# Ledger of designs, part 3: VH-VL binders against q8wyp3r787to878

Target 1, 92 residues: q8wyp3r787to878
Amino acid sequence: FQNYLRVAFQEVNSGCTGKTLLVRPYITTEDVCQICAEKFKVGDPEEYSLFLFVDETWQQLAEDTYPQKIKAELHSRPQPHIFHFVYKRIKN
Key: E = the ipSAE of ESMFold2; O = the ipSAE of OpenDDE; V2 = 0.75 times the mean of E and O plus 0.25 times the DockQ between their complexes.

## First folded at step 1 (VH-VL)

Design b03 (framework fv_mosunetuzumab)
Fold by ESMFold2-Fast, scan of step 1:
Structure b03 (fold): chain C 92 residues (1-92), chain A 121 residues (1-121), chain B 112 residues (1-112)
Amino acid sequence: as target 1 above (92 residues)
Amino acid sequence: EVQLVQSGAEVKKPGASVKVSCKASGYTFTSYYIHWVRQAPGQGLEWIGWINPRGGSTKYNEKFKGRATLTADTSTSTAYLELSSLRSEDTAVYYCAREGYDYLSGYFDYWGQGTLVTVSS
Amino acid sequence: DIVMTQSPDSLAVSLGERATINCKSSQSVLYSSNNKNYLAWYQQKPGQPPKLLIYWASTRESGVPDRFSGSGSGTDFTLTISSLQAEDVAVYYCQQYYSTPTFGQGTKVEIK
């Protein structure tokens, strides 16, 4: 379904939780980060960002990108791609 | 505007290694994948591999796996191709190219000017 | 590997006439879920790097003249230059990005 976004929360030492967000197609990475900070109860949200992990590669998403459009593009790729959105600290 | 500027021509002997650079400017270097493509004299285009400058992950064409190494230095916005165990068949113009916008698009919107690598004894 | 085959190897066309270049893939590069063809076309002039003309089989890159058009789907693709100009003399390459990128062997376009 196009209105859901699964986001993993990765803490130091590999602690991991996840949440499925009900979002609109035009939601920005900045909006998703704000929602994640609230839902994961992050006290220092400026230290976190949303990352895209695809196959064996990863990248930090710019705040003005659209995660739902990225998700749709990845789902429309001809080769199967395993991907995850991860909300985590920018630095180790 | 957007530019990819490559290092100058190289002449190498068989068995040597070569390292070609590609300096990016005019965009956020870590937001786009960089691919490497070569073209032997009078021949077509052959894909070597890609690197994601954010995090340094790479993918190689099986033909070059083990001989090609792709790296990137985010502090200087520069991508590198190192090719080892050079043979005369490696004589070619080597291009870096930026993958198009919106992730995993696989077509190349900007290209470097090319670096001629000549392998001769 | 998906093998890309272009035809003809070379083509001589008079100024103002239509040039047609064909590209065939060894397997479909159409993804049914998004109905997109993972195919691009490039122009290369002597001593220059390739220049992107068309992506997604039929989408013209910004700044490319409208006399260039791409068509086709699945395994059979065409690049058309509706009215050949002198500046269009070049080698043209198709490229698939459905899997690991591969290029056609190129078609040289010359003035008749």
Scores: ipSAE 0.005, ipTM 0.615, lowest interface PAE 12.3, mean pLDDT 85

Design b04 (framework fv_mosunetuzumab)
Fold by ESMFold2-Fast, scan of step 1:
Structure b04 (fold): chain C 92 residues (1-92), chain A 120 residues (1-120), chain B 112 residues (1-112)
Amino acid sequence: as target 1 above (92 residues)
Amino acid sequence: EVQLVQSGAEVKKPGASVKVSCKASGYTFTGYYIHWVRQAPGQGLEWIGWINPNSGGTKYNEKFKGRATLTADTSTSTAYLELSSLRSEDTAVYYCARDLRWGYEPFDYWGQGTLVTVSS
Amino acid sequence: DIVMTQSPDSLAVSLGERATINCKSSQSVLYSSNNKNYLAWYQQKPGQPPKLLIYWASTRESGVPDRFSGSGSGTDFTLTISSLQAEDVAVYYCQQYYSLPTFGQGTKVEIK
């Protein structure tokens, strides 16, 4: 129902902070990364990507995917998943 | 322009191991899970397992645990299936296929298949 | 594991006629929370990999001709080819993705 996406921001020395973003269903991962770069004041956005942390596993989301669709699918799975969206450096 | 290109046919003796490759192109390799599915001649499709190329995390069909090993090399966008202790029953075409794991389409793109023949 | 059973194993249909393939799951693949059936249909031609035709039981994949349709819910599903064309000769597989993936045994469609 909600067009909100909770995204954690992970930096090496600053710990983990987060923001709740307004993300419509058809906003791509590439678009979300751009929003995150602006909101988290990232000066080197090419070094970051949006990751999904689920089942103790990290997955880098492809630029052409839709985070709200991924969120909806995970919430609707019969085998429920605890998951988080994390904006972080590709090489940590 | 999404493509999964697999290595060529293999002929192996019983007890040997085989390693099949699946090279991905046209998308962000780490954004999708790679599944492995096999098909014995004239038979149906059987799921082997999946790998998350971003983390190296894997899930296996119980039937293949201990014999199948899934790996991925992000620098070459290539996934691998290694199957050990080969038996004649392992003769099959082995496919790799892409899936978001939790997305809409379970297997939207497939490799062309690799025939593995196990014979004495 | 969820067992998928197709019927018939093979069928011969004349060009332009309807082909109907059934698929039964050993347990429901309908998730009540989202009201979606975790079922897909694939087409496989000789020497080729399977090609996704239908997902969510009835949603047609992009580029798939509208003569292909999926129906059903829960445990009983049907793939229909409304007017068989020569290029439709293939083996068709149903697949559940409600749990770890399993496939039906396949249905071979031939021209009569």
Scores: ipSAE 0.005, ipTM 0.640, lowest interface PAE 10.4, mean pLDDT 86

Design b05 (framework fv_satralizumab)
Fold by ESMFold2-Fast, scan of step 1:
Structure b05 (fold): chain C 92 residues (1-92), chain A 122 residues (1-122), chain B 107 residues (1-107)
Amino acid sequence: as target 1 above (92 residues)
Amino acid sequence: QVQLQESGPGLVKPSETLSLTCAVSGYSISSGYYWSWVRQPPGEGLEWIGFIYHSGSTNYNPSLQGRVTISRDNSKNTLYLQMNSLRAEDTAVYYCARDRGYWSGEYYFDYWGEGTLVTVSS
Amino acid sequence: DIQMTQSPSSLSASVGDSVTITCQASQDIRNYLNWYQQKPGKAPELLIYDASNLETGVPSRFSGSGSGTDFTFTISSLEAEDAATYYCQQYDSLPLTFGQGTKVEIE
């Protein structure tokens, strides 16, 4: 199936950018954060995490979760919600 | 260099629980990679059982119907496989292996243990 | 689950011969395919990854090609030590699946 994950990069006082990542189906949030730190050239990766933004609510994803499974679950809901994966600072 | 060594009971009876150990040397299992179990029935091909990621996350082959648990002990640098409700069809050589994949599109078993034979019979 | 079909199931060839094994996936797996060699009584060993990349330390007579659903593994000039069973493996999706293997015998 589709093995792309769209991730927005949110930084204070800078434009919001995004990348579409080619990822493995069982890639972990920890792996995604490592890829994001490299691709967005983040010097302090320990201060960032991957968040799910859905229905105006922010949820920090635990390192051992699977973003592709979360994406599939959200797509399978009877009334699918608008959602985004966002790589951003834990403290804002 | 990295080395993996499996150990287990050899002979087990149907409906019992299998417990296997994989001792790892040369690399800390908590520092990286996916660590997998793969089995091979005598004279047959390879079947992936599941993995544990260095963070502790696990994933299992659905064909094993929820009978499998993979765990680890970081202080002993050791992986474990537990499989319940054993059947004659579970007779196989069991391998542990390191999956070098840590980027998009990279899943390769670069280091394997020597394997341990488990026979399920009455 | 993605089904991997290898052919032939077995073959016999002489030292110096060129040998070709094929592997077909039940759906598009891009280039997410590995090849392993297993000698009797031993664990499998990685030879080729990402369909065509030769693993470090593996002799150059081994090669792989293909993408999508059809893949080929070739030994350009058989050596006696190449007598083994060869397996393809996909990693496009979980569960990871292997072909049924091809036994290569030297005559």
Scores: ipSAE 0.000, ipTM 0.604, lowest interface PAE 14.3, mean pLDDT 84

Design b06 (framework fv_satralizumab)
Fold by ESMFold2-Fast, scan of step 1:
Structure b06 (fold): chain C 92 residues (1-92), chain A 120 residues (1-120), chain B 107 residues (1-107)
Amino acid sequence: as target 1 above (92 residues)
Amino acid sequence: QVQLQESGPGLVKPSETLSLTCAVSGYSITSGYYWSWVRQPPGEGLEWIGFISYSGKTNYNPSLQGRVTISRDNSKNTLYLQMNSLRAEDTAVYYCARYEYDTRGYFDYWGEGTLVTVSS
Amino acid sequence: DIQMTQSPSSLSASVGDSVTITCQASQDISNYLNWYQQKPGKAPELLIYYTSNLETGVPSRFSGSGSGTDFTFTISSLEAEDAATYYCQQGNSLPYTFGQGTKVEIE
């Protein structure tokens, strides 16, 4: 439940590859990006960031934010929200 | 083959600043983990002081915030702890330790510890 | 801050006995609880992490269980080398906090 974070990997000319990460509640976006770079075998991690896609809107998450807290907040809202955490390139 | 080794002055006077060093071998301090300091007064329990992450971000125990600075020298693969305004109750064995942060959250490697006595 | 309370503060037992130590968190910490062994004059050593996972090289007589706020550490058949102080530690939230320790003496 609260210990899992699903992250999609968006690659040019490739479909999304998703992984479910077992991560602690207070892990930062910066730490999640490092884990993603290793698990998705990214050679240029400085070109990537973690994004939140919610309500047809892309939001780049700041390095010092906590994805598990963001996830919990979105799940607790009265209105349903479909959201995805996506690890993808910052530019283009 | 990861090893941590603390070093320091042993004896410090009240109101002075403590400076400790932790030499790390077998793993690059910039490649992962939270690099932490933990202390233990003689005959008492363990108290977490703070950490510096693999990326250089720091976090300190609120009880000690304002007196503690944790830093690093990446070229020497070394961690540092500075604590100002020392008091007798800061007398403790000081450990550096590696913290696994991304999945389970635990201290897996510890240095041998260095005793710091604060007395006039 | 999350307060960790261990019980008992000390115990004496004989080789071959089964001993149990408990640890209670003041708030829900899920399963982010670890157990360390500290022998006199030595640094703490990780025995069990994330409630019940045995660290590599640690003998199988050590085990952990629990969830939420109540956790248990057991040594199924005490050996002379197990004389030490044992600490629980929560890794759920900052600041990381330790129990006060349980001293295990062999007689």
Scores: ipSAE 0.015, ipTM 0.734, lowest interface PAE 6.7, mean pLDDT 88

Design b07 (framework fv_romlusevimab; at its last look DockQ between E and O 0.07; V2 from the best seeds 0.00; counts 0 for: pae E 11.1 > 2, placed apart)
Fold by ESMFold2-Fast, scan of step 1:
Structure b07 (fold): chain C 92 residues (1-92), chain A 123 residues (1-123), chain B 108 residues (1-108)
Amino acid sequence: as target 1 above (92 residues)
Amino acid sequence: QVQLVQSGSELKKPGASVKVSCKASGYTFTRYAMNWVRQAPGQGLEWMGWINTNTGNPTYAQGFTGRFVFSLDTSVSTASLQISSLKAEDTAVYYCARDTYYYEGRYYGMDVWGQGTTVTVSS
Amino acid sequence: SYVLTQPPSVSVAPGKTARITCGGNNIGSKSVHWYQQKPGQAPVLVIYYDSDRPSGIPERFSGSNSGNTATLTISGVEAGDEADYYCQVWDSSSDHVVFGGGTKLTVL
């Protein structure tokens, strides 16, 4: 149950949709962004990145981080966090 | 200043009980889980478990159930470890350590530690 | 149970580079944290999340983690770096924090 990643897609004024990705444990943020560009049919992928929203804070994930590793750590901490992965424009 | 201050050393006889306290200050106590770590004389660090400071729900590592109890008093920002029916092999330094705060998409492990409480069990 | 293996001791001359390894099955898929413990003192976090340094930790300390081995590297070693060093991961399958056995760093 650690082999999928739920990612929301967010654009200005258009609302939010999401997809569940089947991924390997060592998949990088760069790899996830490439999959998201294909799945969400993004024509300008260089303008997008993967963001992590945790509780009331948010953070852009560096390309060399591992989202499944981050997910596993957050999901199994003694104090569970409310978190979402969001694929969205770096600006706007 | 963020810090954890533990109670003083204890010398106990086998069969007695001991309660080690860990008082937090400088941060919101209920936002961070608290770990308990043991170190026997001349040995390495041994994780005993952690407690959710918001709910009070503990998780114990294998070998630390029954005689070991983690508890909280959130009104004074204090976590406690109680050991009942003390045995000679319980002789160790006991540390409390704050679990990480999730910051900038990363976390720090155990970033703040108490100074340690020496418990000696001898007859 | 998940096990982390460290060499029991490492010796290094002042000014040289020390490397302390932490071996574990597929450890590269986990986040590794490193602690320094001097005699009579509590452990101090020196590296978190494989390679990041807490505020106040010198740039001489660095970390890496890939495959089955994580490494703590201390460049320009000073006498004050003598300590026991522990690696640590969280193992999701057991929901347990796991420490390595510790490595005693001696600066000769």
Scores: ipSAE 0.012, ipTM 0.675, lowest interface PAE 8.6, mean pLDDT 85
Fold by OpenDDE, look of step 2:
Structure b07 (fold): chain C 92 residues (1-92), chain A 123 residues (1-123), chain B 108 residues (1-108)
Amino acid sequence: as target 1 above (92 residues)
Amino acid sequence: QVQLVQSGSELKKPGASVKVSCKASGYTFTRYAMNWVRQAPGQGLEWMGWINTNTGNPTYAQGFTGRFVFSLDTSVSTASLQISSLKAEDTAVYYCARDTYYYEGRYYGMDVWGQGTTVTVSS
Amino acid sequence: SYVLTQPPSVSVAPGKTARITCGGNNIGSKSVHWYQQKPGQAPVLVIYYDSDRPSGIPERFSGSNSGNTATLTISGVEAGDEADYYCQVWDSSSDHVVFGGGTKLTVL
């Protein structure tokens, strides 16, 4: 496991910025979201979640999942993969 | 596997036109913007622009307007670059490259590259 | 227009660590991507989002970005790492992709 997680902050009609989060290997998605809310100065974090974009699909990560474990798993795949962790609003 | 396969090398006279094709496979063509990058002999990478593969809307970098045209044939997952009124200075390797992420006009790196197409303009 | 500045060349002995810098105004606020290009080949993405590696890229490759400088670090440099390396960003103000001038890494 790496001790960092890159997360992109994405909002409609605003810039997309990213931050590298220094996080422990077994940090939960809930914790990552909390960190994101603080780092990106989100005032309504309840409307946001952490998403994984991989293989042309969006996956909303459950709060009790482990983004770092997911990252490690993706890196272990035999074929190259590009993936993105994105902190963005939950679609209604 | 995801890959971009470009058309073969071209040898053209000044004033002629050339069309370089880039065929995508292994992924949904219309979900990733396609970049075009030029590299003159012994020079660095130069971004020419990109095309929205969903809308077909091209964006050209400064210096690549007029003679350069991006186009699509989504039915065969192919992006094309046409250069008209070729000049000697157009001699270069031209790459197509898929963007890693496209959402609401946000773009990132290029994870898949074509093998490049050499265009030589010589009298 | 936004400009990225790279040193033209970097030399390193085998087994040592190479650091290639990419300078840009407030580049730390942007996402920097790095490409490796070997002679006669197409570029290969080796770092994206400042520090993330595509799967298949060795852990020897790492990246950082803060302030006005992004850095590609290659630890335990091997002969096979000899290549040109380019940093790249997307400039939102101009909606342009910008490449650095490239850095030739020579393994001594």
Scores: ipSAE 0.041, ipTM 0.758, lowest interface PAE 4.0, mean pLDDT 89
Fold by ESMFold2, look of step 2:
Structure b07 (fold): chain C 92 residues (1-92), chain A 123 residues (1-123), chain B 108 residues (1-108)
Amino acid sequence: as target 1 above (92 residues)
Amino acid sequence: QVQLVQSGSELKKPGASVKVSCKASGYTFTRYAMNWVRQAPGQGLEWMGWINTNTGNPTYAQGFTGRFVFSLDTSVSTASLQISSLKAEDTAVYYCARDTYYYEGRYYGMDVWGQGTTVTVSS
Amino acid sequence: SYVLTQPPSVSVAPGKTARITCGGNNIGSKSVHWYQQKPGQAPVLVIYYDSDRPSGIPERFSGSNSGNTATLTISGVEAGDEADYYCQVWDSSSDHVVFGGGTKLTVL
């Protein structure tokens, strides 16, 4: 298992800041959001979510998904994709 | 809507060749790998391999590295399977199936299948 | 090469619950997908990512995956559920897709 997940933090009026999180392999999106809220020092965590940016599209990740499984699947597929996990406001 | 439409069924003699086509519509063809799956009469599903629809690079399962060739024509969003030197044991239904693409934070298997092409090899 | 083992058949009375197992070494670390195939038809994805349903698949279909066993569960089984069911994983060690041998569900 990889114990690391790279997550970018995006604010509407600034650039992105990235952190590599030390996380367990079975961590949920909900848990990642909680870690991100603490690491990025967000005061209103209910207004943020974890998003996947892949192939120029954004998808909000549901709380019961597993980012480490998603990362592993994206890395192992025969057509590799450039992707980023991004913690950002739900309402852009 | 996403669709895979395969070419019609074929009756062939041993030693002949066949080409099964699979035309995709309703999505960006080059973003999803194409799987080929075989099902002999009364048997289960056998994965034959896939082809990267952006690069054209195939991956073949063990046992399918000789007489089986995957190819593409991306100008018409079509994947093809060619089988040369046909044998009676090649009698089967051949499916194309779109590889998984990420949706709502999840991978979801082979989500779209062609209708199948029956290849019958008999003397 | 990685092997998935399914029972060849399962019989269940209408309205009861069917459980179809898919055995594999440490399958709980993999994403398991399930397909339904009715006679003369192409397979249809009914469960993906262990437990999620594609749109149009009724809630009676559910899945679980832990340890060495993944399970497809169909509650309130109907005659229209008679089909062959296949589990499938991606095996990273071989870079291959692996199907189980299939399970014929009979509703009687």
Scores: ipSAE 0.006, ipTM 0.667, lowest interface PAE 11.1, mean pLDDT 86
ESMFold2 (binder alone), look of step 2: mean pLDDT 92; pTM 0.949

Design b08 (framework fv_romlusevimab)
Fold by ESMFold2-Fast, scan of step 1:
Structure b08 (fold): chain C 92 residues (1-92), chain A 122 residues (1-122), chain B 108 residues (1-108)
Amino acid sequence: as target 1 above (92 residues)
Amino acid sequence: QVQLVQSGSELKKPGASVKVSCKASGYTFTSYAMNWVRQAPGQGLEWMGWINTKTGNPTYAQGFTGRFVFSLDTSVSTASLQISSLKAEDTAVYYCARVYDFYSGHYGMDVWGQGTTVTVSS
Amino acid sequence: SYVLTQPPSVSVAPGKTARITCGGNNIGRKSVHWYQQKPGQAPVLVIYDDSDRPSGIPERFSGSNSGNTATLTISGVEAGDEADYYCQVWDSTSDHYVFGGGTKLTVL
């Protein structure tokens, strides 16, 4: 699908799952986090955020960023990188 | 420390060729793409193109096809710009700059070479 | 082709706030980066991703980006801030970097 965003859920003691979200192009990171909290059934959403994992490095995405814009820019890089959007706890 | 060091200034006659080099240090050369940016005397910054440091594939902006060639020597962490059939209008400072990668994946240029002045005159 | 428009010059008194604009069609949907260039020197990245500062850049520098206008704001301007300032975006549709024409900041 054109307007999809694959998000992995990383949780201690639960393993790793993933979901494909059908989202509009200008969806914010805040909106994606809200969807993830509901779909992954987290009871303490304030302890979680959306992270970008790229080149073995973690980046927490600010609430007012646009994951689809970030995804498009990573796909268009002359050096494509393996990357994942991961919904996980801010602290380990 | 992350650094890009460029070759020295060049004074050339019209019709000659020139090669500007840009040596990287302090980071993994093939993890960042390399941009080339030109600035004619008294003018603004003009993007020329970039080169993928893993594949060696160049992308040129319109106006920089033909006489301009981007190349790499990965063994010495060096990117190079060659300009053939030099014209007076090629007189400029040429910069190399790596793509910004504070693992955000955004396209800003965070590290720049000091610039190489190329003067074309008779 | 995508075009960024900057005023050619901005003048400001020491200690006051300078604002340098960068106009572009729906530029608020792009990430804007700002560079400072002093005479005879290479450009220095002063703002990335609309509003973030690289390490070593003073808090006096800030950025914003919405709609059709991005703005670089320099508060408490010092004589050492006198330079040319360039905005820049990556246009993912055309696979091109785009620079604004530059703004000369004069501290009078």
Scores: ipSAE 0.007, ipTM 0.613, lowest interface PAE 12.7, mean pLDDT 84

Design b09 (framework fv_falbikitug)
Fold by ESMFold2-Fast, scan of step 1:
Structure b09 (fold): chain C 92 residues (1-92), chain A 122 residues (1-122), chain B 113 residues (1-113)
Amino acid sequence: as target 1 above (92 residues)
Amino acid sequence: QVQLQESGGGLVKPGGSLRLSCAASGFTFSGSAMHWVRQAPGKGLEWVGQIRSKANSYATYYAESVKGRFTISRDDSKNTLYLQMNSLKTEDTAVYYCTRWEYSDRYAFDIWGQGTMVTVSS
Amino acid sequence: DIVMTQTPLSSPVTLGQPASISCRSSQSLLHSDGNTYLNWLQQRPGQPPRLLIYKISNRFSGVPDRFSGSGAGTDFTLKISRVEAEDVGVYYCMQATQYPPYTFGQGTKLEIK
């Protein structure tokens, strides 16, 4: 019932930290990136984006996507896969 | 109102150039991947190309039939998509539609413009 | 490139009767992410295309429940349970599993007798 989104923050060549965000059901990736920039204290937010990591595959999420909907879709699959939302630099 | 509106179509001679515009309103244009799809008179739909959002570095992709002749660009500050068409051929005669690609749930062309007619004839 | 083939190319139907349109792809549309990106578009005479069905069977907003999609792999079907006068037009299947390019079927023209 609670609308939480777990997001990992990947700093260049170091370990990941994570935060659980309380978000609206139809929050956009653009809005999530803005929240992440603030909460992870990123000084160059234009260099970062939200990525989906699932089954060793990376996908950059476009600003108009809805992470909660993507999360629901992944949970609805017949054989659920482990996945992570990761806020990281676009150009690795 | 969520809408896309094309303009700039017209009559051009083979070898000529034309620039099409697509004005977006009622949604967050800057976050959307945008596409051009064309339809020759009495024929089916043909994908022309796409431009992705800033999050995907404004990456562009083109159909082989137009690669090297057509360029897609966008101005997010004006909510406008462009198609620059060079070295036009009679085979490029078509109604040109701009459309939005939706990534999060549908993975489909969910919004379409009314189209603008491009006629390449001598 | 994935080739999309529709049958029939023309379908005359009587008002209130069902209609069925088939779409076949040259290779499986099942993506490695587990989704099948097969969509259906409707184009009424003189109008732009509009989205009807996405990912095989999901109706887009505002699409009446008389439209349904089914299928898997390479074989897909669009069904209209009770054809209405406003359904006249051309129907296209398309794939977005492998791009570029996005590819469309040739279109099926639905006509009322």
Scores: ipSAE 0.000, ipTM 0.556, lowest interface PAE 21.5, mean pLDDT 82

Design b10 (framework fv_falbikitug)
Fold by ESMFold2-Fast, scan of step 1:
Structure b10 (fold): chain C 92 residues (1-92), chain A 122 residues (1-122), chain B 113 residues (1-113)
Amino acid sequence: as target 1 above (92 residues)
Amino acid sequence: QVQLQESGGGLVKPGGSLRLSCAASGFTFSDHYMHWVRQAPGKGLEWVGQIRNKANSYTTYYAESVKGRFTISRDDSKNTLYLQMNSLKTEDTAVYYCARGYYEDYGAFDIWGQGTMVTVSS
Amino acid sequence: DIVMTQTPLSSPVTLGQPASISCRSSQSLVHSDGNTYLNWLQQRPGQPPRLLIYKISNRFSGVPDRFSGSGAGTDFTLKISRVEAEDVGVYYCMQGTHFPPYTFGQGTKLEIK
C-alpha cells in the first residue's frame, strides 16, 4: 500500500516547486530527505532537512519520525489544519 | 493525552471464554496496527497477536500458542480493540496488554495500556 | 521462531555506576530493507512496558541520554551510563525483523545494591 506525500522544495532564488512522492507508510524522515535530494538534484544534502509548516510555524522533523504518521494525525484533528511538508535549507 | 485502557479480565475456569476490550484515546486509532501482548505472573513478555488497519484489510496474525482459540477484532468508530479468548487453558493465565504499533514499524510498540489480569483456574 | 537470549538475567548495580545488558538473536536481524529491527523495552515494577530504543540505537521520545543502544547482525547491547533509582525494573530486547511472530528476550532484572 503506497501512499503519496506532497513535498515542496524551497530554493533561495527559484521560488517554491513541489513533487508528489510515492512512499511506503513507514518511510522515515531520513528516507524522505534522501529521495528529495535525488529528485530535486541537491548537491549539498547535508544542509537540508524536512520541515513541517503548520499554523504559520516551522518544525524541523527529526530523522527517525514518520511523515505519513504525522500527516495522518494532522488530518484527524478535531479542528482541521492546513499544513505543508517542505524540504529546505536548515539555515534560514 | 495518548492512552490505552484494557478491561474485561477476571477469573475463568479451564475451557471457558472471556472477551477483553482496549479503549484508545488521544490519537487516530484507525491508522494504527494494534497488538495484544501477555505476561504470565513473574515471567517475560509474549506477543499474542496483531490486527492491521483498514488500509491493510484488518488482517490478523496470531502466535502459534493461541491460534484457533483467540480472535482479535476492532471497532474504529468506537476506538476499541478486542480479544475474544475461547477454550482457555491454565497456561493462558497472564496480564494482557494492548499496545500500539508505529505504522508497520516492526514491533516498535510505543504506547501500552495498564494491563488486565486473566486467571484461568479451577 | 527467532530466539532472543539476554545476559545477564539479573544485574545488581550501585547507584551512579554503569550497567550493560547484552542480547543475541539466533539469526541475523537485518531486514531486506537494510534496517535492523531490534528494540529495547523497560518495565518498572507494577507498570506496563515502555519503549526505550528502536532500530538498535534510536532513543524513543522522552528517554534520557544515559540510555544508549548499539550492535549489528545478531549481537546487541543496551547501556546505562549512570544508573538512577528510577531505572530499577526488567529490560527486554525484542526483534521485529522476522514476523510472525515477534519475539522477546527473557528479560534482565536491574536492581540497586
Scores: ipSAE 0.000, ipTM 0.578, lowest interface PAE 17.1, mean pLDDT 83

